# Designs tried in a protein design chat: VHH binders against Profilin-1 (pfn-1). Part 127

Target 1, 132 residues: Profilin-1 (pfn-1), of Caenorhabditis elegans (q9xw16)
Amino acid sequence: MSGWNAYIDTMTAAAPSIKRCAIVGAADGSVWARTEADNVFKASEEELKTFVALFNDVTQVPAKGADIEGVHYVVPRTEESLIFGKKENTGFFAVKTKSAVLIAVYEGPNEVAAQVRKAVESMQTYLNNAGY

## First folded at step 16 (VHH)

Design wg75 (from wf9 with Y100L; framework vhh_6fv0_2)
Fold by ESMFold2-Fast, scan of step 16:
Structure wg75 (fold): chain B 132 residues (1-132), chain A 123 residues (1-123)
Amino acid sequence: as target 1 above (132 residues)
Amino acid sequence: QVQLQESGGGLVQPGGSLRLSCAASGFTFSTYDMYWVRQAPEKGLEWVSTISYTGSNTYYKDSVKGRFTVSRDNAKNTLYLQMNSLKPEDAAQYYCAKWLDILTGSFGEFDSRGQGTQVTVSS
């Protein structure tokens, strides 16, 4: 039971349309906390290492897309410290802090996607202010 | 022109029950996750419960788990909060919201606020 599980719980309460999410180390993609049980986040260690490296130059990502949990997502554009993608009825938002990358996979309409983005960005701000 | 109108509050004795309603208009209710939040007279905004747009996922503040149940009727554009075993600590003005930042207790930028509905728990 790590303290990081509390942030997973907070993110899912803030945006209950998140299907799966994780907080991983920005340097290596190591999992600090993730959703469990019926909502287990399934990305491999190697996939996460590759994913967090995308934040070294987000401008390259739209040309290639991004893979999360073995699913290839179209990334229409990126912002500094934000990568987001879409695949049919699913999508993700990933944000980088000083020490971490937060990844949230959701399912739902554009209105829900906007709420998930707000929740992830709120947590990003909170963790940056806490020194992470 | 998002509008949210709460109702169903009142005075109850400790251990009593109330059912709150929130009538939504001006947006597509069925595509939004929804929130219940409360504010006691000398406290800030406190998150109470969240429900996903389909009603399939619900979350609760620890102190209300097992006593409160959130639900929604998307055909009627209405959000509900069933409150059982009410305690003096539950006395507050209750609001529904289309967005609540639960880390800061802040509402959405252009969301209309109803006046809420007051819950008083007293003998």
Scores: ipSAE 0.628, ipTM 0.823, lowest interface PAE 1.4, mean pLDDT 88

Design wg76 (from wf9 with K98R; framework vhh_6fv0_2)
Fold by ESMFold2-Fast, scan of step 16:
Structure wg76 (fold): chain B 132 residues (1-132), chain A 123 residues (1-123)
Amino acid sequence: as target 1 above (132 residues)
Amino acid sequence: QVQLQESGGGLVQPGGSLRLSCAASGFTFSTYDMYWVRQAPEKGLEWVSTISYTGSNTYYKDSVKGRFTVSRDNAKNTLYLQMNSLKPEDAAQYYCARWYDILTGSFGEFDSRGQGTQVTVSS
C-alpha cells in the first residue's frame, strides 16, 4: 500500500528537470498527490477540472491551448492520451490513464523535454497496468 | 557516437570513500539529465542517483542518502559520484547513463550506457 505521494517522488527522481508535478483524478481533476513546499504545484482544483476535461476531445486543444498554474501554453499537437505545451523555456507533459491524469511542468532544452516525456509515459504505462 | 566511460572504482574497506567519474563524449552533455545505476553480482539493476542538466537538482536512493553525492562539470563533460561511508552492500558494478527507467529497472532499448566501473568493499 504505497500512497500516491510515492509516485510523485518517483517521477521527480526519474526526471530531475521536472519543476512541479501532480497526479489528479481524470473525472474531476481532484488532486491525489502533488509536489509541495518549495516546488508546490499551484493549480486550483477549478483549473484542474477544466484541464482534465480537455481529454474528452484532445483534437480541439491545439486551437485553444491549455492553462496550467494560471499560465497559458501553446499546444502544438495532441495524441489520444497526451497533451503537451510550451511557453518560452518552460513546458509541460500531461498524460491520461484510465482514472488519473499526470501533469509534469519542466524547464530546460529539448533534450530534457524528451527525458521528461519518457518519465511521464513510463508512469502512464505503469499505472494503466496497475488498473489506474 | 555516444560514449560514456566510467572510472574510479576499486577496493576499499567498510567506512572508506571512492570518487567515481563518468567521461561523456559524442553528445551535448550539458543538455541531459544524468543517472548513476549499479548492479551487484547476484542482483538486478538498481537506481542510485540522478542529477539535472544544470546540476541544480539531485535525487538519491534512500539507502545512500547522506553518504553519496552526485555532481557534474559541464565544461569538462564529466559526471561524478562521491561515495563516503561505504558499506558491503554498496559493492557493485557502477554505470552512468543518459537515461534509466526507474519503474522498469532498465536503461531502455535504444539509450547509451557505459561499460561500468567495479566497486568492491573489503571483508
Scores: ipSAE 0.782, ipTM 0.889, lowest interface PAE 0.7, mean pLDDT 90

Design wg77 (from wf9 with K98T; framework vhh_6fv0_2)
Fold by ESMFold2-Fast, scan of step 16:
Structure wg77 (fold): chain B 132 residues (1-132), chain A 123 residues (1-123)
Amino acid sequence: as target 1 above (132 residues)
Amino acid sequence: QVQLQESGGGLVQPGGSLRLSCAASGFTFSTYDMYWVRQAPEKGLEWVSTISYTGSNTYYKDSVKGRFTVSRDNAKNTLYLQMNSLKPEDAAQYYCATWYDILTGSFGEFDSRGQGTQVTVSS
């Protein structure tokens, strides 16, 4: 857990408009690390288990949207290992690696969203190359 | 297109202070998170600090915490880095950028950074 906290710190430094984020197990949604205190990532174990299962068939997600922290997001499209959603001035990016799913919830305009996506995709590449 | 111009570098003695500025144009500065990155001679790029588009969130490299303060003035399209208690290890070319990949240690786009301002720390 403590080791994975370093990646959460790296993510928030890389994209400071991330409000909350987490790294969870791809198989079961178990939390490996998450933001805490005033920016605690609030998703339940049941919600995370449901969320990571979306990566089993991402093509179905745009029709239904996705729920994170009890908030329903519109998902305009997906890529093989990327789900992203938007609700007003907030949104999320979630990427799947071999063993993990990284979820980042942000607030800000489209330029900020693009920066958050770059940070999330960079971490995805890093973790995949590290064997996760 | 993104244009960034750094200024405020110079020669300072250990323990001294400098304030760097980054003037932004060609894009909507107020909608971007911003980065300070440095490069010492014959060394790689090193992330120094980030600030959110509103200025509400700031993050720092561990070795500069408590000594450096990043801030921004969105009305003036200007980013700042106040550097106190400067150490010889802080000597570097300092860049501001609209993007820096902390994990790979590189700028994603060639035009995402300015030309830099030189900071020299010596007696």
Scores: ipSAE 0.766, ipTM 0.884, lowest interface PAE 0.7, mean pLDDT 90

Design wg78 (from wf9 with A97T; framework vhh_6fv0_2)
Fold by ESMFold2-Fast, scan of step 16:
Structure wg78 (fold): chain B 132 residues (1-132), chain A 123 residues (1-123)
Amino acid sequence: as target 1 above (132 residues)
Amino acid sequence: QVQLQESGGGLVQPGGSLRLSCAASGFTFSTYDMYWVRQAPEKGLEWVSTISYTGSNTYYKDSVKGRFTVSRDNAKNTLYLQMNSLKPEDAAQYYCTKWYDILTGSFGEFDSRGQGTQVTVSS
């Protein structure tokens, strides 16, 4: 019942260039699981509530960008259930499922970014198929 | 053209060691996270280990933790897997790849793995 940490472990194994990640509730941004210790995902409750609300209308996000862990990211475009941003050599991918939002912050070149995106989208599909 | 060439497999007794190598060419090796996967006779593909593009982060299948060590030499475009305390269940064809989907157990669509190197563990 409290096995969400196993999905964090799977995400970091699938894309080891992920620096920090979290699985949060889509309705309220409540943290279900996140990376901890040296890789602690640092977003506040208030920031996560604001972030998950972006999925209510993703078309507005490129005009204003997105904030994660107090860092402002440029969001070049969005897809219906995907928000991604970049700042220098760091970036994030966030995907919405039925009940959750997965957020992965990574560091690396475009090739690594593409691998992180594939990992996040694979987990999105897995969780949607599991009813989450 | 992307090419991956595995080597270093062989026959070893239980408890023995082998060091596998994967020589990469046709892409910028140093900008990719890399994967080791294996396939035993009559079994599906199984993820073994992942290493980040810098070599700073490594992850392992639970059954190989403490026995296997993945590493890379970006100057030589080479990925390594040091295998210690080998067990019969480690016998498999070992592949390296620049993408493996752990959740679906599948490789990338195009040129994502080489021919592999065979590991046999028997007394």
Scores: ipSAE 0.781, ipTM 0.888, lowest interface PAE 0.7, mean pLDDT 90

Design wg79 (from wf9 with T31V; framework vhh_6fv0_2)
Fold by ESMFold2-Fast, scan of step 16:
Structure wg79 (fold): chain B 132 residues (1-132), chain A 123 residues (1-123)
Amino acid sequence: as target 1 above (132 residues)
Amino acid sequence: QVQLQESGGGLVQPGGSLRLSCAASGFTFSVYDMYWVRQAPEKGLEWVSTISYTGSNTYYKDSVKGRFTVSRDNAKNTLYLQMNSLKPEDAAQYYCAKWYDILTGSFGEFDSRGQGTQVTVSS
């Protein structure tokens, strides 16, 4: 299997409250790796292309929210390379690296959300250091 | 305020079994994913297993898959690690943790782990 699948496995082991996640190309939203089978990340290529384009100007995102897997999330605020959203008991964290966007959809309270964020940011740092 | 207290370690022969427990206090145990981490003498920290806050999702280091089972009892604020078919390579100080960074191999926060329980495997 591809090397990118190993990073998906590492993210889910690091934060097991992640329900689905993917690593996609920052330029076009092309899927490099994603969770599969019962935990398949279902976003279409068109949706992902739209989503990664949000990182071109994150300041516009809180006004409109963000769509992932056909689900609309409220985005309370953004940071330079981070978009996160919430919908009821579910949420997501998405971080941009040099050439990739990592998206993790989780379910649970604020405490596990904070752990998911730590895992995603750790992976972001790792990939940036690896030149991605 | 956060406290994690491991127990259940001991001496066992290769092929034997041990059940480790971790009693958590000072935080709302039931809303945190939890970790088992070990350190053999003169070696670095190794991630062993993770469990989601509900207990529904579990993950394991490749070398322990099929032999170790992590579980939790949220009503008792207790994390468990059932270790079967123990090998000499499993001998280590075992820690439970509220957070462990698998990519960096570190706990990060001052009180993220307990003091550990020693597992020795010898004939």
Scores: ipSAE 0.749, ipTM 0.877, lowest interface PAE 0.9, mean pLDDT 91

Design wg8 (from wf9 with T54A; framework vhh_6fv0_2)
Fold by ESMFold2-Fast, scan of step 16:
Structure wg8 (fold): chain B 132 residues (1-132), chain A 123 residues (1-123)
Amino acid sequence: as target 1 above (132 residues)
Amino acid sequence: QVQLQESGGGLVQPGGSLRLSCAASGFTFSTYDMYWVRQAPEKGLEWVSTISYAGSNTYYKDSVKGRFTVSRDNAKNTLYLQMNSLKPEDAAQYYCAKWYDILTGSFGEFDSRGQGTQVTVSS
């Protein structure tokens, strides 16, 4: 298939320990593509609007944490265009591009988390270079 | 100290089968997602398949779906690729990796690439 679904397929192939992921609009959190069916990314439109707004000032996020799919994650620190959180064996990486926010929820050990981060950052670079 | 050693390649006729193995050492194999990648003569690296650390999730390049099956044995630190219904376009040097960047078509700078195992498909 064409469109944004191809990038979801690429991210899950690049890091198969991603349980669910989505690409959403940076301005409003509108879903461009997400994992579906048995691994559907379930965040509401209102939750995503709130989540993407966190990138307006990432320095405030560690004090409050972040909510994804109704789950509250502890965010230990942030980087300029990266928010990540951990909850037991589950975690997420979210990166902002010019026009999009990529969110990947994964499950696994620290080595897997590092691979998920690499996959998400690779896609971030690719999309920024493509003008997104 | 990371070592990856591929084996099991060979010459087969179209429609034949081969089973590739990758013996891993020098890292905690069971905590990494693993990759199969191939390179045909005078072509770039091409992603073939990925398997999650526990083996529960697998992904494949479209052209090999239904023909190739990736699996792993964490107790033996070994990754496998069962290749059925081989086609001439599958002929390549096959590599395993503990990280491969699908978007850039390259192995990680600090990731050990094994020697590879050659697959030749001819009549």
Scores: ipSAE 0.714, ipTM 0.862, lowest interface PAE 1.1, mean pLDDT 90

Design wg80 (from wf9 with T31I; framework vhh_6fv0_2)
Fold by ESMFold2-Fast, scan of step 16:
Structure wg80 (fold): chain B 132 residues (1-132), chain A 123 residues (1-123)
Amino acid sequence: as target 1 above (132 residues)
Amino acid sequence: QVQLQESGGGLVQPGGSLRLSCAASGFTFSIYDMYWVRQAPEKGLEWVSTISYTGSNTYYKDSVKGRFTVSRDNAKNTLYLQMNSLKPEDAAQYYCAKWYDILTGSFGEFDSRGQGTQVTVSS
């Protein structure tokens, strides 16, 4: 069995205000693991393919925003391997590793958002160090 | 300044129960996810449980699932851990924390943990 579900479990445990999250292939947006059941990450294959392509030039993203699970998010700025957005009390953090993109959708105030960002960046570092 | 004060630890027989409390002050407790972490003698830090800021999402270490229940009272700025069916391997110093990095096994640079409460389980 793939160990990728263990990383989804680790991310949600690390930041329990994450509502839904996924680990997807950086090249094609293929889902490696995602939250399931009542917290299923619902993005379509086509939406994920479009989303991961944003990492080819993150500087263009603030002008257009980003769509995740059919929801349009305002992206205020980006960093080299980080896209994040907000829509009222919800938001997301997405980080790119060597071969993956981690996407975490959360709900809560800025303090919770900061905890979600820390969890996602910790996982990004871990996966990069593991060669992913 | 962040202050977290744990209480409720003690000596219990195997199969017994304890309820831990964590009183929070110096920050707006109701807008942070919270953590329970333990450390057994001569061992590293071990994540036990997390709870979302609203209390609606909870997560547990596999070995405590079904036995431990985390909860919070945001009006009282208090975090709880109900521990049932205690086992010798649950003996540890228990800490509550405003942040814990599960992947690195650390509380972060500006430590947001309490001083802990000791749980001893007699074999």
Scores: ipSAE 0.740, ipTM 0.872, lowest interface PAE 0.9, mean pLDDT 90

Design wg81 (from wf9 with S30R; framework vhh_6fv0_2)
Fold by ESMFold2-Fast, scan of step 16:
Structure wg81 (fold): chain B 132 residues (1-132), chain A 123 residues (1-123)
Amino acid sequence: as target 1 above (132 residues)
Amino acid sequence: QVQLQESGGGLVQPGGSLRLSCAASGFTFRTYDMYWVRQAPEKGLEWVSTISYTGSNTYYKDSVKGRFTVSRDNAKNTLYLQMNSLKPEDAAQYYCAKWYDILTGSFGEFDSRGQGTQVTVSS
């Protein structure tokens, strides 16, 4: 098995307009891996715990939005295992697997957003098939 | 319709260099992350490099790091791959693509890639 950092590397190669990315535990928001150095994903433990709990009832999220790295995002809609948000030219996609939540923050136009979504959903499928 | 046209392939000796170009039309090139993908004889598709829509972020397959450089000119709708210190293992058909799924090894849609340009490395 690859370490969790290898999945972060794969995500950024798959969608290079991702500016920050993390894989966290679905139960508690504990960080398993994240982008570092110039692209460090910085969210508090408290914020991540709150964020992963949103997947317990995604239907409530569009009314309130979501906070990542202290930034409030409008969430236009949700799917069972997917939350995404927008704030001007920045956005995020977050997907839940059996054991993890993958969060990707990107910057760019709608075409880039669509590519980031495809990359995130591909990783979600891969991790679920790997038993995570 | 989406069109991607690769050029610049050819025959080189080990240690030689080639510069590949990819001319894009039929979509807004400047708003897409772009990919270089190769396929060697009797092997599957292999991701080579990715570049962000602005050109600010680039990523490479480990075996080509330090030898290959991807770049783009958004004003000319053109993607480039500079290949230095070529090895026999680099011989392949090289494709540019507006999408490539690294995890599945697939372009998804047929129109996501060009026809490719052949690179041969020998003697």
Scores: ipSAE 0.783, ipTM 0.891, lowest interface PAE 0.7, mean pLDDT 91

Design wg82 (from wf9 with T28H; framework vhh_6fv0_2)
Fold by ESMFold2-Fast, scan of step 16:
Structure wg82 (fold): chain B 132 residues (1-132), chain A 123 residues (1-123)
Amino acid sequence: as target 1 above (132 residues)
Amino acid sequence: QVQLQESGGGLVQPGGSLRLSCAASGFHFSTYDMYWVRQAPEKGLEWVSTISYTGSNTYYKDSVKGRFTVSRDNAKNTLYLQMNSLKPEDAAQYYCAKWYDILTGSFGEFDSRGQGTQVTVSS
């Protein structure tokens, strides 16, 4: 593997309905890797810092929603290490590991959303087991 | 219920071509990302290719890039894998699947894949 970019490649291969994704530091939202070029993940440093801080108390997130790439998503409910949102036919899944947050933005019907969630949770387990 | 049936495998010489098909039924094929996975004798499962539900996005294992092409016909509920410039290393049983976990090398549930079609590459 060549750095964190290999995990981005794995995520898009695992769930090709992911349009953009990133792996960021849980403490500060610093980007470790993200999709680039035609599918570049476009969140600002300030937005990512704000987003990862949501994991400090996920119970507050459904009341506020979440912003990713300047898009506001409705977050219907809370799980301890998972924030997900939806806006029409697009959505995201974000999971927290020991030291990282993985964010995947996708487009598609409920069936592909379920596949994206499985891929994101599988990566969460893999990274936690690897000590991240 | 959910059924996936592969066909098109066979014996081919190195450098030859084969076209695999996968007929899907019992679920909304057109709303699922789909997978091709292979297993060589005495080896584990190996991811080969993925295609998005619309067919717009495709991904490939590094060793098959430029040689294999995945495609789908949502009107016919059929998934395809065109295999060109076949190598002895490509010999395996090929499965189509409606889910494959690339990180764990697992289909998850028993109905996520078909029975497979065998590809043999030898002179």
Scores: ipSAE 0.769, ipTM 0.885, lowest interface PAE 0.8, mean pLDDT 90

Design wg83 (from wf9 with N57I; framework vhh_6fv0_2)
Fold by ESMFold2-Fast, scan of step 16:
Structure wg83 (fold): chain B 132 residues (1-132), chain A 123 residues (1-123)
Amino acid sequence: as target 1 above (132 residues)
Amino acid sequence: QVQLQESGGGLVQPGGSLRLSCAASGFTFSTYDMYWVRQAPEKGLEWVSTISYTGSITYYKDSVKGRFTVSRDNAKNTLYLQMNSLKPEDAAQYYCAKWYDILTGSFGEFDSRGQGTQVTVSS
């Protein structure tokens, strides 16, 4: 596969309850890689541009929530480089690195959510160490 | 609290088969994605396979695809690894785990894995 697609493959193997994920540019939301086919990540360029801009001031996000793939998620709280959302049995974790934002949409119970978070944070550390 | 107990390892000739089992207790097995990880003599930890909490999604290391099959029985709190067409390079201590970090090659928490079961492949 292409370069960035290898990271998508690693992420899904690390947490198979991730339904869809993407790696996008932190400055503009441009897609570097995403899940395809049966698990295609469907967010539009405009939606992703809006989403990555949330990292400019994460403290405002819990009051408003966040939209991914046309779905509105409740955001219970944020950390400096982490936004996570919840909607029923689904949710997402999004982390910002130096130049990228990794978004993982998952489905499953809280225990699975915790594993997805670990996988996303591990990839965040890896990408930062690689200069992204 | 968390306990994972592997079994089913042993000596097999190249081309043979073994089925490993992992009995889980002390946590809600059915709500966790599970991992098989191995460590050969003089080598580091190596991810082998992952299975989703429902059992519907599986992933495998490229070198074992088509030969190994991971499965689970949530009613019995048991994880399985069916190993067919075993090769000398498959000889290792096999661990089941509640978490394994594929990027760092580590279990993180001490209690995330069992003691392992030894697989030897020899004529």
Scores: ipSAE 0.755, ipTM 0.877, lowest interface PAE 0.8, mean pLDDT 90

Design wg84 (from wf9 with N57D; framework vhh_6fv0_2)
Fold by ESMFold2-Fast, scan of step 16:
Structure wg84 (fold): chain B 132 residues (1-132), chain A 123 residues (1-123)
Amino acid sequence: as target 1 above (132 residues)
Amino acid sequence: QVQLQESGGGLVQPGGSLRLSCAASGFTFSTYDMYWVRQAPEKGLEWVSTISYTGSDTYYKDSVKGRFTVSRDNAKNTLYLQMNSLKPEDAAQYYCAKWYDILTGSFGEFDSRGQGTQVTVSS
């Protein structure tokens, strides 16, 4: 029923190695849309509130890492609006827009990770240009 | 040097079928998600389908769902598109690509596509 579900569909078509993803509010971590059913993005409300707060000062994140869906990821470095981590053959990219945070959890080698990053950065640009 | 070579296009009547192939070389095909993209005469690029690097996940443009099937053979470095129940609106140059930006409708800053294979649908 949500218009935001169309963006989730676009993300998974853009980078099919994304296993789960969500678009959440930057201020509170409230879920606007997420992948559902067999690939449902399962993060608690408290985890998402904690995660989006990391964007208040991304320089602190490499020292403590990040938790997504109860999995602790080592974050090797950050960029102003980008947090990413990798664990074995899985990883995530999270980007902040004006009012949203996109989180994409993927599975695959470094080449796939690079494609996922391109897809999330493209969506970040699109949403910022749309005023979100 | 990355090379992508499409084949299998041709002339078919409405309701007919074609199977497109894309032979990849110059990169590790099995570690990339792959794309099929088309361009009709005097129209822009249009995304058709994507397939994950393992072949386990596939996605399609709404208008081709149920008619087209994407697949891949990583041992042969080949990507396929089986097209059934072809319609006049499917007539286009078909490209395979190792990257296509669905949001911007482009292959990005670097050309990641093949030269294409022509599909014509007429009686």
Scores: ipSAE 0.732, ipTM 0.867, lowest interface PAE 0.9, mean pLDDT 90

Design wg85 (from wf9 with S56D; framework vhh_6fv0_2)
Fold by ESMFold2-Fast, scan of step 16:
Structure wg85 (fold): chain B 132 residues (1-132), chain A 123 residues (1-123)
Amino acid sequence: as target 1 above (132 residues)
Amino acid sequence: QVQLQESGGGLVQPGGSLRLSCAASGFTFSTYDMYWVRQAPEKGLEWVSTISYTGDNTYYKDSVKGRFTVSRDNAKNTLYLQMNSLKPEDAAQYYCAKWYDILTGSFGEFDSRGQGTQVTVSS
């Protein structure tokens, strides 16, 4: 799966305020690639299975929130293929493609959050166009 | 009224050094990740480097790693690119930007970038 690490590298270069990110299988939450070393993405297999299942009905997510890396996030609203959450100065954006879910955890102000969202949505479009 | 003004370009010999500056105004510089992008004559836009809003995280195009260093001074609203060991391939118009889409090779809105500073490398 080392090929998918190139997309992780592209995501962090595109929005360097991303602290950790991962690309996981939409069907089962299996990790295809993630940030490593000092910025390792630490979600468990069980948590990722639960998380990707949220995309089966995103309209239910704001009532319950979402857990990533053992942190519970408030999810203010969702879009068809986008879940995002906030907790203090941290947040995440997760988007679903045909076969993958991209998850990016960031820290920073609203301007940074907007840039992270643009990067995640750009990658979503790119992967969808590539058949993923 | 977003303004980005690059400076520091010029003519240098292969192996030489230049330090580019980008003065930002009209937005809260300290809350944006920033980008350096270049365009050589008759070539497309090419991402060079990115720096996080705090300056703690930096990323580089493979061909410039170890030679270029991006940095910022949030108190002065200024972005920098230190370029060492310059090669003929580095000759380009250099732009700073408050957004650049690496995947599409686009700045999006016009106000996302400055007018650029020219770097020429000749032997």
Scores: ipSAE 0.734, ipTM 0.868, lowest interface PAE 1.0, mean pLDDT 90

